# Miniprotein binders against b1l550: the designs that were tried, part 273

Target 1, 279 residues: b1l550
Amino acid sequence: MRLPEELLERARDIHSEAPSHRIKLDRVGSFGLKVPVEFKGFLLLAEADVWVSLPEGRRGVDLSRQVEAIYELSNPPKDPFSLCREAAISLLEKLNYADSSGVSIRFDAPLQDGESLKYYGVEISSIASDEIINKIRVEILGMTACPCTAELIRAYKSSEIAATHTQRSLGILEVSTKAEHPDPDKLASIIERAMSSPLRTYTKRPDEGGLVIRSLSNARLAEDVVREMIHLFLEEFGHLPEDTHILAAVRSMESVHMHDIYAERSFSLDEIRKEISSH
Short names: E, the ipSAE of ESMFold2; O, the ipSAE of OpenDDE; V2, 0.75 times the mean of E and O plus 0.25 times the DockQ between their complexes.

## First folded at step 21 (miniprotein)

Design gc19 (at its last look DockQ between E and O 0.95; V2 from the best seeds 0.79)
Fold by OpenDDE base, look of step 21:
Structure gc19 (fold): chain B 279 residues (1-279), chain A 99 residues (1-99)
Amino acid sequence: as target 1 above (279 residues)
Amino acid sequence: SEEELERLADEIRELAERLGYDEIEVTREGDRFTIEAERNGVRIRIEVEVNGKEIRITVTIEKDGRRIRFMYVIVDPEKLEKYLEEIERIIKMWLEERR
């Protein structure tokens, strides 16, 4: 049953009323929306969160207007990065009582792996106020081989290729910048290149053997992976603003332990450049 | 190159014209162009800097006492058109009357 629109003339606008307690809220919005996006020729269903700030003098946010804002921009489906930025800006304009807005979009990004597909996780966000900050988080699985165990085995058995334990490791790059969102495929590539080897969805036996041998020949600590990610990131994205903030991390699901090994570095581009130049 | 910067400044001027801005001021300070325009109380400022292969575009929009600023750092020329189109859409959205 749809109520007559004429009832809106008689009803108080509850959202515009003064609240009983004049307190500003930082984020009010709709979480867990599903929006279509176009990514590299794929039509994907992404999860989206949309929010704005609420001033102390307003009881509630017009939530319907928030939802309309993102869906208007998502039809036809477009690039999720453009959608994120445009939606954040749109929210700030349409909800003129808000001093800030934000959008987050999450999806699994397809990545070509020969004749098959693998994927990486993407979470993008845009926060709009007087300035717009764009954030991207990329997560992709790779494989690491332990150099410490390899050295122990080499010392015990004189072999050209020392056996070692291998494990699945999650690499993470999170970038917050005043520029546009960095290319997620490039970020994923950096992570994979920082690992001992990439994972493969489709692997024939000879290819599997080669992948493992490559991993053994490129044994890396979790610490090595993070340092390599940072190095490769600086080579690819050193053009970003100096105040760009980066989190580089790895979670190694160590195959000989019940626990994971975790390593991270948080830094700004200015900070890390000064650190490297001092050596 | 200087020629690329001038071409980009012209393209941004044309963008402002397409959006119905009549008073467009273009200023040059070294390797930076600034395009400023006002229409119906919506003021735009677009700063373009070319440094080698990097193009930096900074957009400022002012409306009803609000200011927003956002930036692109373009190292791939193939993305330039895409981001100019995005900028156009964003400005257009702010030019629209609030319902």
Scores: ipSAE 0.746, ipTM 0.901, lowest interface PAE 0.6, mean pLDDT 91
Fold by ESMFold2, look of step 21:
Structure gc19 (fold): chain B 279 residues (1-279), chain A 99 residues (1-99)
Amino acid sequence: as target 1 above (279 residues)
Amino acid sequence: SEEELERLADEIRELAERLGYDEIEVTREGDRFTIEAERNGVRIRIEVEVNGKEIRITVTIEKDGRRIRFMYVIVDPEKLEKYLEEIERIIKMWLEERR
């Protein structure tokens, strides 16, 4: 049932009124929207949040226009990065009382893994005001092998046994930049290459042996995984604006401990280059 | 190269023409150029800098005293056309009347 359009002429427009308390709000929006996206030929179901700022003199946000803006851009499904940037800019134009807008989109990205697929986590956002800031966070699991235990075992039985404890480690790269979102596959590759070995969805015994041998040959401390992630990031993404901000982190679920090890570093491109060149 | 700069400038000028801009000003300074135009109270400024294989594009759109500025740093030539199409869609959104 649809109500008569003439009621709009008689009803108060509650949202455009002044509020009883004139306080600006930073984020007012619709969260947990389901949107279809197209990523590398896959049709994926993503989760999105949309919001705008609300000036102190306006009582409410036109929430239907917010939702309409992103859904109009999502049909037909398209690249989630373009969707994120375009929706944030569209919101700012459509809701011209706001001084800022934002969109976030979350999905699991498929990655070729031999004859199968594996997945890694992606969350992107775009926040628009007089400029746009684009952020991407990538999380992917890999394997680390402890070099300290490996060295101890080498010293004890070096010629007969190459061994150390191995464990799953979660690698994280988060990038905030004025430029377009970095390619998530490249970020995932940087994380995996920094670790001792990738993880697979499944392996047969010869392949499993190969992964273990690879990890033993590339044993790394969690601290050095983070350092290697930063090194590889600079090689791949050194072209981004100097004020681009990065967080590199690893959480290692150490197989011989009851607790995890965590290492992280945040920096801007300008900051890290000066740090490296001073040494 | 000089030929690459001229081709890119032509491509962006054609982008503005597709959007209905007709008084398009192009200014050039070395390996940089700027395209400026106004239509229906929507002013655009597209600044391009080419350095080797890197193309930096900065877009500014102004309408009703509001402005937004966004940029791309393109190192993969296959992505250039995709981002130019995105820029065209964004400017078109700001040219359309508010609903």
Scores: ipSAE 0.722, ipTM 0.898, lowest interface PAE 1.3, mean pLDDT 89
ESMFold2 (binder alone), look of step 21: mean pLDDT 83; pTM 0.841

Design gc2 (at its last look DockQ between E and O 0.87; V2 from the best seeds 0.78)
Fold by OpenDDE base, look of step 21:
Structure gc2 (fold): chain B 279 residues (1-279), chain A 99 residues (1-99)
Amino acid sequence: as target 1 above (279 residues)
Amino acid sequence: SEEELERLADEFRELAERLGYDEIEVTREGDRFTIEAERNGVRIRIEVEVNGKEIRITVTIEKDGRRIRFMYVIVDPEKLEKYLEEIERIIKMFLEERR
């Protein structure tokens, strides 16, 4: 049953009323929307969150208008980066009582792996106020081999390639910048290159053996992985604004322990440049 | 190069013209130029800086006492057209919404 539109003229606009308590809210919106995006020739269904701030003098947000704003921009489907930036701005313009807006878009990004596909997790965000801040988080799985166990085994048994335990490790790069979102494929590549070896969706027996041998020959601590991620990031993205903030992290699902090993570094480009120059 | 900067200035001027801006002021300072224009209470300022292979674009839009600023840092020339189109769409959103 659709209510007659004439009832709108008689009904109070509850959202525009003064609240009982005059308190500003930082974020009010719709979470868990599904929006189509085009990414690298794939049409993907992404999860999206949209929000705005609410001033102390307004009881509620026009939630329908928020949903309309992102779906208008999602048809036809476009790249998620442009969608995120444009939607954040559109929200701020359409909801003129808001002093800030935000959009977050999450999906699994396809990555070519020979004749197959692997993937990485991506979250793309934009926050609009007087300035726009763009945030991207990339998560991809790789493999690490432990150098400590390798050294112990080498000391015990004379072998050219020492056996060691290997595990799956999650690498994370999160970048917040006033520039456009960094290329997620480049971020994923940095993470994979920082690990002992990448994962493969398909392995033939010779390829699997080679992958493991490569990992053993490139054994790295979780700490080594994070440091290598930072180094490679600076080489690729050193052109970003100096106030760009980065989180580099790894979670190693250690195969010999019931717990994970975690390492991280948070930094700005200005901060890390000063640190490196001091050595 | 100076030729690249002039080309960029022309592209952004044409963008403003397509958006219906009549009074476009272009100011050049070394490896930078600024485009300023106003239409129907929507003021735009586009600052472009070329440093080697890097193009930095800063867009400021002012409407009804609100200012919004956003930036692009282009190191791949193939992305320039994409971001120009995005900037045009963004400015258009401000021009179309009647308050």
Scores: ipSAE 0.759, ipTM 0.907, lowest interface PAE 0.7, mean pLDDT 92
Fold by ESMFold2, look of step 21:
Structure gc2 (fold): chain B 279 residues (1-279), chain A 99 residues (1-99)
Amino acid sequence: as target 1 above (279 residues)
Amino acid sequence: SEEELERLADEFRELAERLGYDEIEVTREGDRFTIEAERNGVRIRIEVEVNGKEIRITVTIEKDGRRIRFMYVIVDPEKLEKYLEEIERIIKMFLEERR
């Protein structure tokens, strides 16, 4: 049933009233929206959150206008990064009582893996006020091989046995910057190259053997995977603003233990460059 | 380079003209230029700096006392056109009447 439009003239505008308790809210929004995006030729159904701040003198947010802002920009589907940045700005323009807005978009990014596909996790956000801060988090699985056990086995009776424990490890890069979002494929590549070997969806036995040999010849501690991620990140993204913040981390699902090992470092570009140059 | 700076300045001037701005002020200082214009109460300032392969673009939009500033740091020249189109779409949001 559709109610008569004339009722709008008689009803109170609840949202524009003052609340009983005049308290500013930092985030009021719609979470878990499904939004179509286009990523490298793939049409994906991403999950999005949208929000704005609410001043102490306004009772509510017009949630339909808020949701409309992102859906208007998502038709036709477009690059999720442009959508994220544009939607955050659109929210501030459309909801002029807010002093900040935010958009988050999450999706699994397809990645070519031989004849098949694999994927990695991507979450982006844009927070707009008098400036925009753009954030991207990339998570991808790889293989790590323990160098300590490899050396112990090599030293055993002076024989050369190319063996150590290997395991899946989750690499994480998270970047917060005033510049545009970094390319997620480049971030995923940095993580994979920092590890002992990439994971494959599927391999034949000769290729699987090569993968294992590569991992053994490139054995790395979780700590050194993080250090390598930082080194490679600086090579690729050292151009970003100096106050860009990065978190680099690895969670190693150690095959010989009941528990995981975790290593991380967070830093600004300014801080890490000073640290490196002091040595 | 000076040739690249002039081509970039022309592109941003054309962007502003497509959006209906007139009396566009362009000022240059070394490897930097600034484009300023105002239309229908929407003031824009686009600051561009070229350092080798790196192009830094900072856009400031002001309307009704609200100011928003955003930037790009482009190291891949193939991305420039995409970001110019994005900048144009964003400025257009502020030129459209609110509903």
Scores: ipSAE 0.750, ipTM 0.909, lowest interface PAE 1.1, mean pLDDT 88
ESMFold2 (binder alone), look of step 21: mean pLDDT 83; pTM 0.838

Design gc20 (at its last read DockQ between E and O 0.96; V2 from the best seeds 0.83)
Fold by ESMFold2, fold request of step 23:
Structure gc20 (fold): chain B 279 residues (1-279), chain A 96 residues (1-96)
Amino acid sequence: as target 1 above (279 residues)
Amino acid sequence: SEEELERLADEFRELAERLGYDEIEVTREGDRFTIEAERNGVRIRIEVEVNGKEIRITVTIEKDGRRIRFMYVIVDPEKLEYYLEEIERIIKMFLR
């Protein structure tokens, strides 16, 4: 049932009133929206959150304007990165009382894997105020092989046994920058190349053997993976603004332990360059 | 580089013209140029710097006392058109 629009002239605008308690709110929004996006020719159903700040003198946010801002830009479906950046700016333009706005978009990104597909996790966000800050988090699984056990086995039987424990490891790169969002495929590639070997959707026996041999030939500690991710990131994205912030991390599900190993490093580009150039 | 810089300046001038800006000021400082224009209370400033294949673009939009500034660091020239179209769409939001 739709009510007559003539009632708008008689009803109070509750949202524009002052609240009983004049307290600023940092994030007021609509969370868990389903938005269609187009990523590399795939039509995906992404999950999005949208929000704005609310000044102490305003009682409420016009939530329908928030939802309209992102849905207007998502029809027809388009690239999630452009959608994220544009929606954040649109929110500020539409809701002029807000000091800041934010949009986050989450989806599983398809990735070519031989004649098949695999996927990795992507979460992007854009926070707009007098400037815009773009963040991307990429998570992808790979395989690691322990170099400590490999060395012990080598020493025990010289070169007769080439073995060590292998496990799935989750690699994480999170980038926060004033520039556009980095390409998620490049971030995923950096993580995979830092691992002992990639994971495959499926393999036949010779290919499976090859993956294991590759991992044994490229044994790495979780710490090694994080350091290699940083090295590769700098090669690919060293052009980003110097105050770009990165988190590089690995959570390794060590097959011989009841618990995981975790390694991480947070840094800005200017900070890490000074550190590396001092060695 | 000189020819590329002039071509970029033309592209941004055309972008502003498509958006209805009539008084477009272009200033040049070596490997940098700045586009400035105002229409219907919406002031734009686009600063572009070229360093080899790297193109840095900073866009500032001012309307009704609000100022928004955002940037791009383009290292893949194939992506230039994609970001120019995005910039145009963003500025258009403010001209409404």
Scores: ipSAE 0.766, ipTM 0.917, lowest interface PAE 1.1, mean pLDDT 90
Fold by OpenDDE base, last read:
Structure gc20 (fold): chain B 279 residues (1-279), chain A 96 residues (1-96)
Amino acid sequence: as target 1 above (279 residues)
Amino acid sequence: SEEELERLADEFRELAERLGYDEIEVTREGDRFTIEAERNGVRIRIEVEVNGKEIRITVTIEKDGRRIRFMYVIVDPEKLEYYLEEIERIIKMFLR
């Protein structure tokens, strides 16, 4: 049902009124939208947040226009990265009173694992003002084997391949850049390659045995994983702007403890290059 | 290469033409070119720099006193068309 036009003409535009308190707001928008996206031939229902800034002299934001903006761009479904960038820009264009806008999109990305699927978590954002900053966070689980326990067991049993405890570890790469969003599959690959081994959705007996042996032969501390992630990232993405900011982290769900081990490094590309060159 | 830069300049010129820009200025300086055009109060500036296999594209759009700038750094030539299409869609939003 639509309200009669006569009633609409009598209604004040509440959003355009002066607020009771003249205070600028940083973000006003709709959070928890569901938008269709296409990623590697999959149609996914992603979660999205859209927002703009609100000047001190305006009571409210035209929220309906924000929602329309992202859904217009999402039909037909497109890749979430283009959607994110385009939507952020569209928000500024449609809501001209805003000096900044933002879009965030979250989804699980499918990753082929033989004849099965595994996945990794993706959260992207685009923040638009005079410039656009793109952010991507990739999270993927891998497996780590502890080198410390391996060394203890090696000393005790004198075996070529020492037994050790293994655990699931969550690797995280977060990148903020003025360039486009880095390729999420490449980021996920970097994380997996930095681990002792990848996880598998399904394992047959030969595959399972091989996976475990490989992990034992490639034992890594959480600290080793983070350092390897950074190293591999520089090889693949060293071409990004020097002011690009990176967070490399790992959360290891240590199987011998009730708590997790966490390691991280935050850096810009220029900072890390200077650090490495100083050695 | 110089040939690559010329090809890129032509592609971006054609993009501006498809968007209905009639006065397109192309300036070439060494390993970079700049395209500037204006239509219906929407001014665009596209700067492209080629460094080896890296193509850096900086797009600036100005409308109603507002400026927005965004950038691409492309190392895979197969992605160029994808980003050109995106740039075209973005500029088109301002021309509405």
Scores: ipSAE 0.823, ipTM 0.934, lowest interface PAE 0.6, mean pLDDT 93
ESMFold2, look of step 21: ipSAE 0.760; ipTM 0.915
ESMFold2 (binder alone), look of step 21: mean pLDDT 84; pTM 0.857
OpenDDE base, look of step 21: ipSAE 0.820; ipTM 0.932
ESMFold2, look of step 22: ipSAE 0.747; ipTM 0.912
ESMFold2 (binder alone), look of step 22: mean pLDDT 84; pTM 0.855
OpenDDE base, look of step 22: ipSAE 0.819; ipTM 0.931
ESMFold2, fold request of step 23: ipSAE 0.763, 0.739; ipTM 0.917, 0.909
ESMFold2 (binder alone), fold request of step 23: mean pLDDT 84, 84, 83; pTM 0.859, 0.858, 0.849
OpenDDE base, fold request of step 23: ipSAE 0.814, 0.780, 0.806; ipTM 0.932, 0.920, 0.929
ESMFold2, last read: ipSAE 0.756, 0.756, 0.752; ipTM 0.915, 0.916, 0.913
ESMFold2 (binder alone), last read: mean pLDDT 84, 84, 85; pTM 0.857, 0.855, 0.861
OpenDDE base, last read: ipSAE 0.816, 0.816; ipTM 0.932, 0.933

Design gc21 (at its last fold request DockQ between E and O 0.98; V2 from the best seeds 0.83)
Fold by OpenDDE base, look of step 22:
Structure gc21 (fold): chain B 279 residues (1-279), chain A 96 residues (1-96)
Amino acid sequence: as target 1 above (279 residues)
Amino acid sequence: SPEELERLADEFRELAERLGYDEIEVTREGDRFTIEAERNGVRIRIEVTVNGREIRITVTIEKDGRRIRFMYVITDPEKLEKYLEEIERIIKMFLR
């Protein structure tokens, strides 16, 4: 049942009314939208959140316009990074009472693994006001081998390749910048290279053995992984603005303990360069 | 290179022309150029700096007393066309 359009002329615009309490809100929007995006030749269904600020003198946000803004830009499906930036800007233009807007998009990114596919998690956002800040979070699983246990076993058995416990570890890179979103595949590659070994979707017998041997030969603490991630990040993305903020983190799902090991470093490019130069 | 900067300046001028801007001012300062134009109360400022293989593009759009600024840092020339198209789409949203 569709109400007669004539009723719209008689109805009060509730959203434009003054609120009972004149208080500004930071974010008002629609969360958990599904939008199609094109990424590396794949058509993906991504999850999206859209929001704007609400001034103290306005009761509500026009939520329908927010939803229209992102879906207009998502047809035909396009690159999620461009969609994110364009949608954030479009929200400010369409909702002129807002002083800020934001868009977040989440999806699993396909990554080629031989003749199969693996994946990594992507969450991107764009926050628009007088300036636009772009944020990307990449998460990918890898494998770590413990160097401490390896050293104990080496001392005990005098083995050339010391056995040690291995575990699945989640690597995280989060980047906030005034530039465009950094390349997600490069970020994922940095994380994988910082670990003892990558994970595989499938392994043949020789491949499984090789993967483990590689891990044992490249045993790393969670702390080592984070430091390596930072090092590799600086080599690849040192061209970003100096005020670019980075979070590098690892969560190791320890196989010998009931708990996880976690390590992180938060920094700006300017800060970390000064730190490294001082040594 | 000066030649690269000039090519970029021409490309951004053409972008402004396609968007229907009639009064386009181009200013060159060393490794930087700035394009300024106004149409129907929508003012755009595009600043481009070339440092080696890095191209930094800063776009400012002003409309109805509001200002929005965004930036690209390009190290891969293949991405330039993509971001030019994006910039064009963004400016078009304000010209509606």
Scores: ipSAE 0.814, ipTM 0.931, lowest interface PAE 0.6, mean pLDDT 92
Fold by ESMFold2, look of step 22:
Structure gc21 (fold): chain B 279 residues (1-279), chain A 96 residues (1-96)
Amino acid sequence: as target 1 above (279 residues)
Amino acid sequence: SPEELERLADEFRELAERLGYDEIEVTREGDRFTIEAERNGVRIRIEVTVNGREIRITVTIEKDGRRIRFMYVITDPEKLEKYLEEIERIIKMFLR
């Protein structure tokens, strides 16, 4: 049902009034929108949040204009990274009372896995004011093999038995930069390469054997997975602005424990280069 | 290279022309060029630096006293056209 347009003649324009308490708000927006995007030839339904700052003298945000901004840019569906950056700027241009705006977009990214498909998690954001800050977080599962247990078993039977516990581990890279969003596939590749082996959607027996042998040959502590992520990241993305901030982390769902192991390091490119060059 | 920088300058001049800018100033300093133009109260400044295989683009848009600045660091030349199209769409938002 659509209400009669003439009601606008009688209703107060609540959001244009001054508030009782003149307090600036940092984020006022619409969260949990479903937005179509195109990623690597796939048409996906992503989840998006949009917001702007609200000055102390304005009671409410014109929420319909916020939602309109991202939806008009998402038709036809396009690259989510372009959408994110463009929508953040559009919000700031359309809502001239705001001094900042933001957009976040979340989706599962499909990735070819032989004759099948696998996926990894992506969340991007763009925050616009007098400049734009772009952030991307990727999360992908891999396999890790414990080197401590492998060494203990080797010592016990004089290396006749090659065994250790293996488990899924969630690798995380988060990058915040003034440059455009880094390629999520490259971030996911860095995470997978840092682990003992990648996960497959399915395996036949020869493939399963190979997967396990690969993981045993690349047994790594969670701490060393994080260190390897950082090393590989610097090789691929060392060109980004020096104030680019990175978080690298692993959460390992240890198959022999009731709890997870977690390792994390955050740094700026400037900071990590100084740290490495001191050795 | 000088010819690469000249081609990039032509690309950005053409971008501004497509948006209706008619007084486009292009200045060159070594491995950098700057494009400045104004139309209908919308001033743009595009600074491009070429360093080896890296292209750094900084765009500043000013309208009604508000200034917005954003950048790209392109290491894959195949992506240049995509980002030029994005920049054009963004500037068009301010021109209405």
Scores: ipSAE 0.769, ipTM 0.919, lowest interface PAE 1.1, mean pLDDT 90
ESMFold2, look of step 21: ipSAE 0.763; ipTM 0.917
ESMFold2 (binder alone), look of step 21: mean pLDDT 85; pTM 0.863
OpenDDE base, look of step 21: ipSAE 0.809; ipTM 0.930
ESMFold2 (binder alone), look of step 22: mean pLDDT 85; pTM 0.861
ESMFold2, fold request of step 23: ipSAE 0.740, 0.742, 0.765; ipTM 0.912, 0.914, 0.919
ESMFold2 (binder alone), fold request of step 23: mean pLDDT 85, 85, 85; pTM 0.861, 0.863, 0.864
OpenDDE base, fold request of step 23: ipSAE 0.796, 0.799, 0.787; ipTM 0.928, 0.928, 0.924

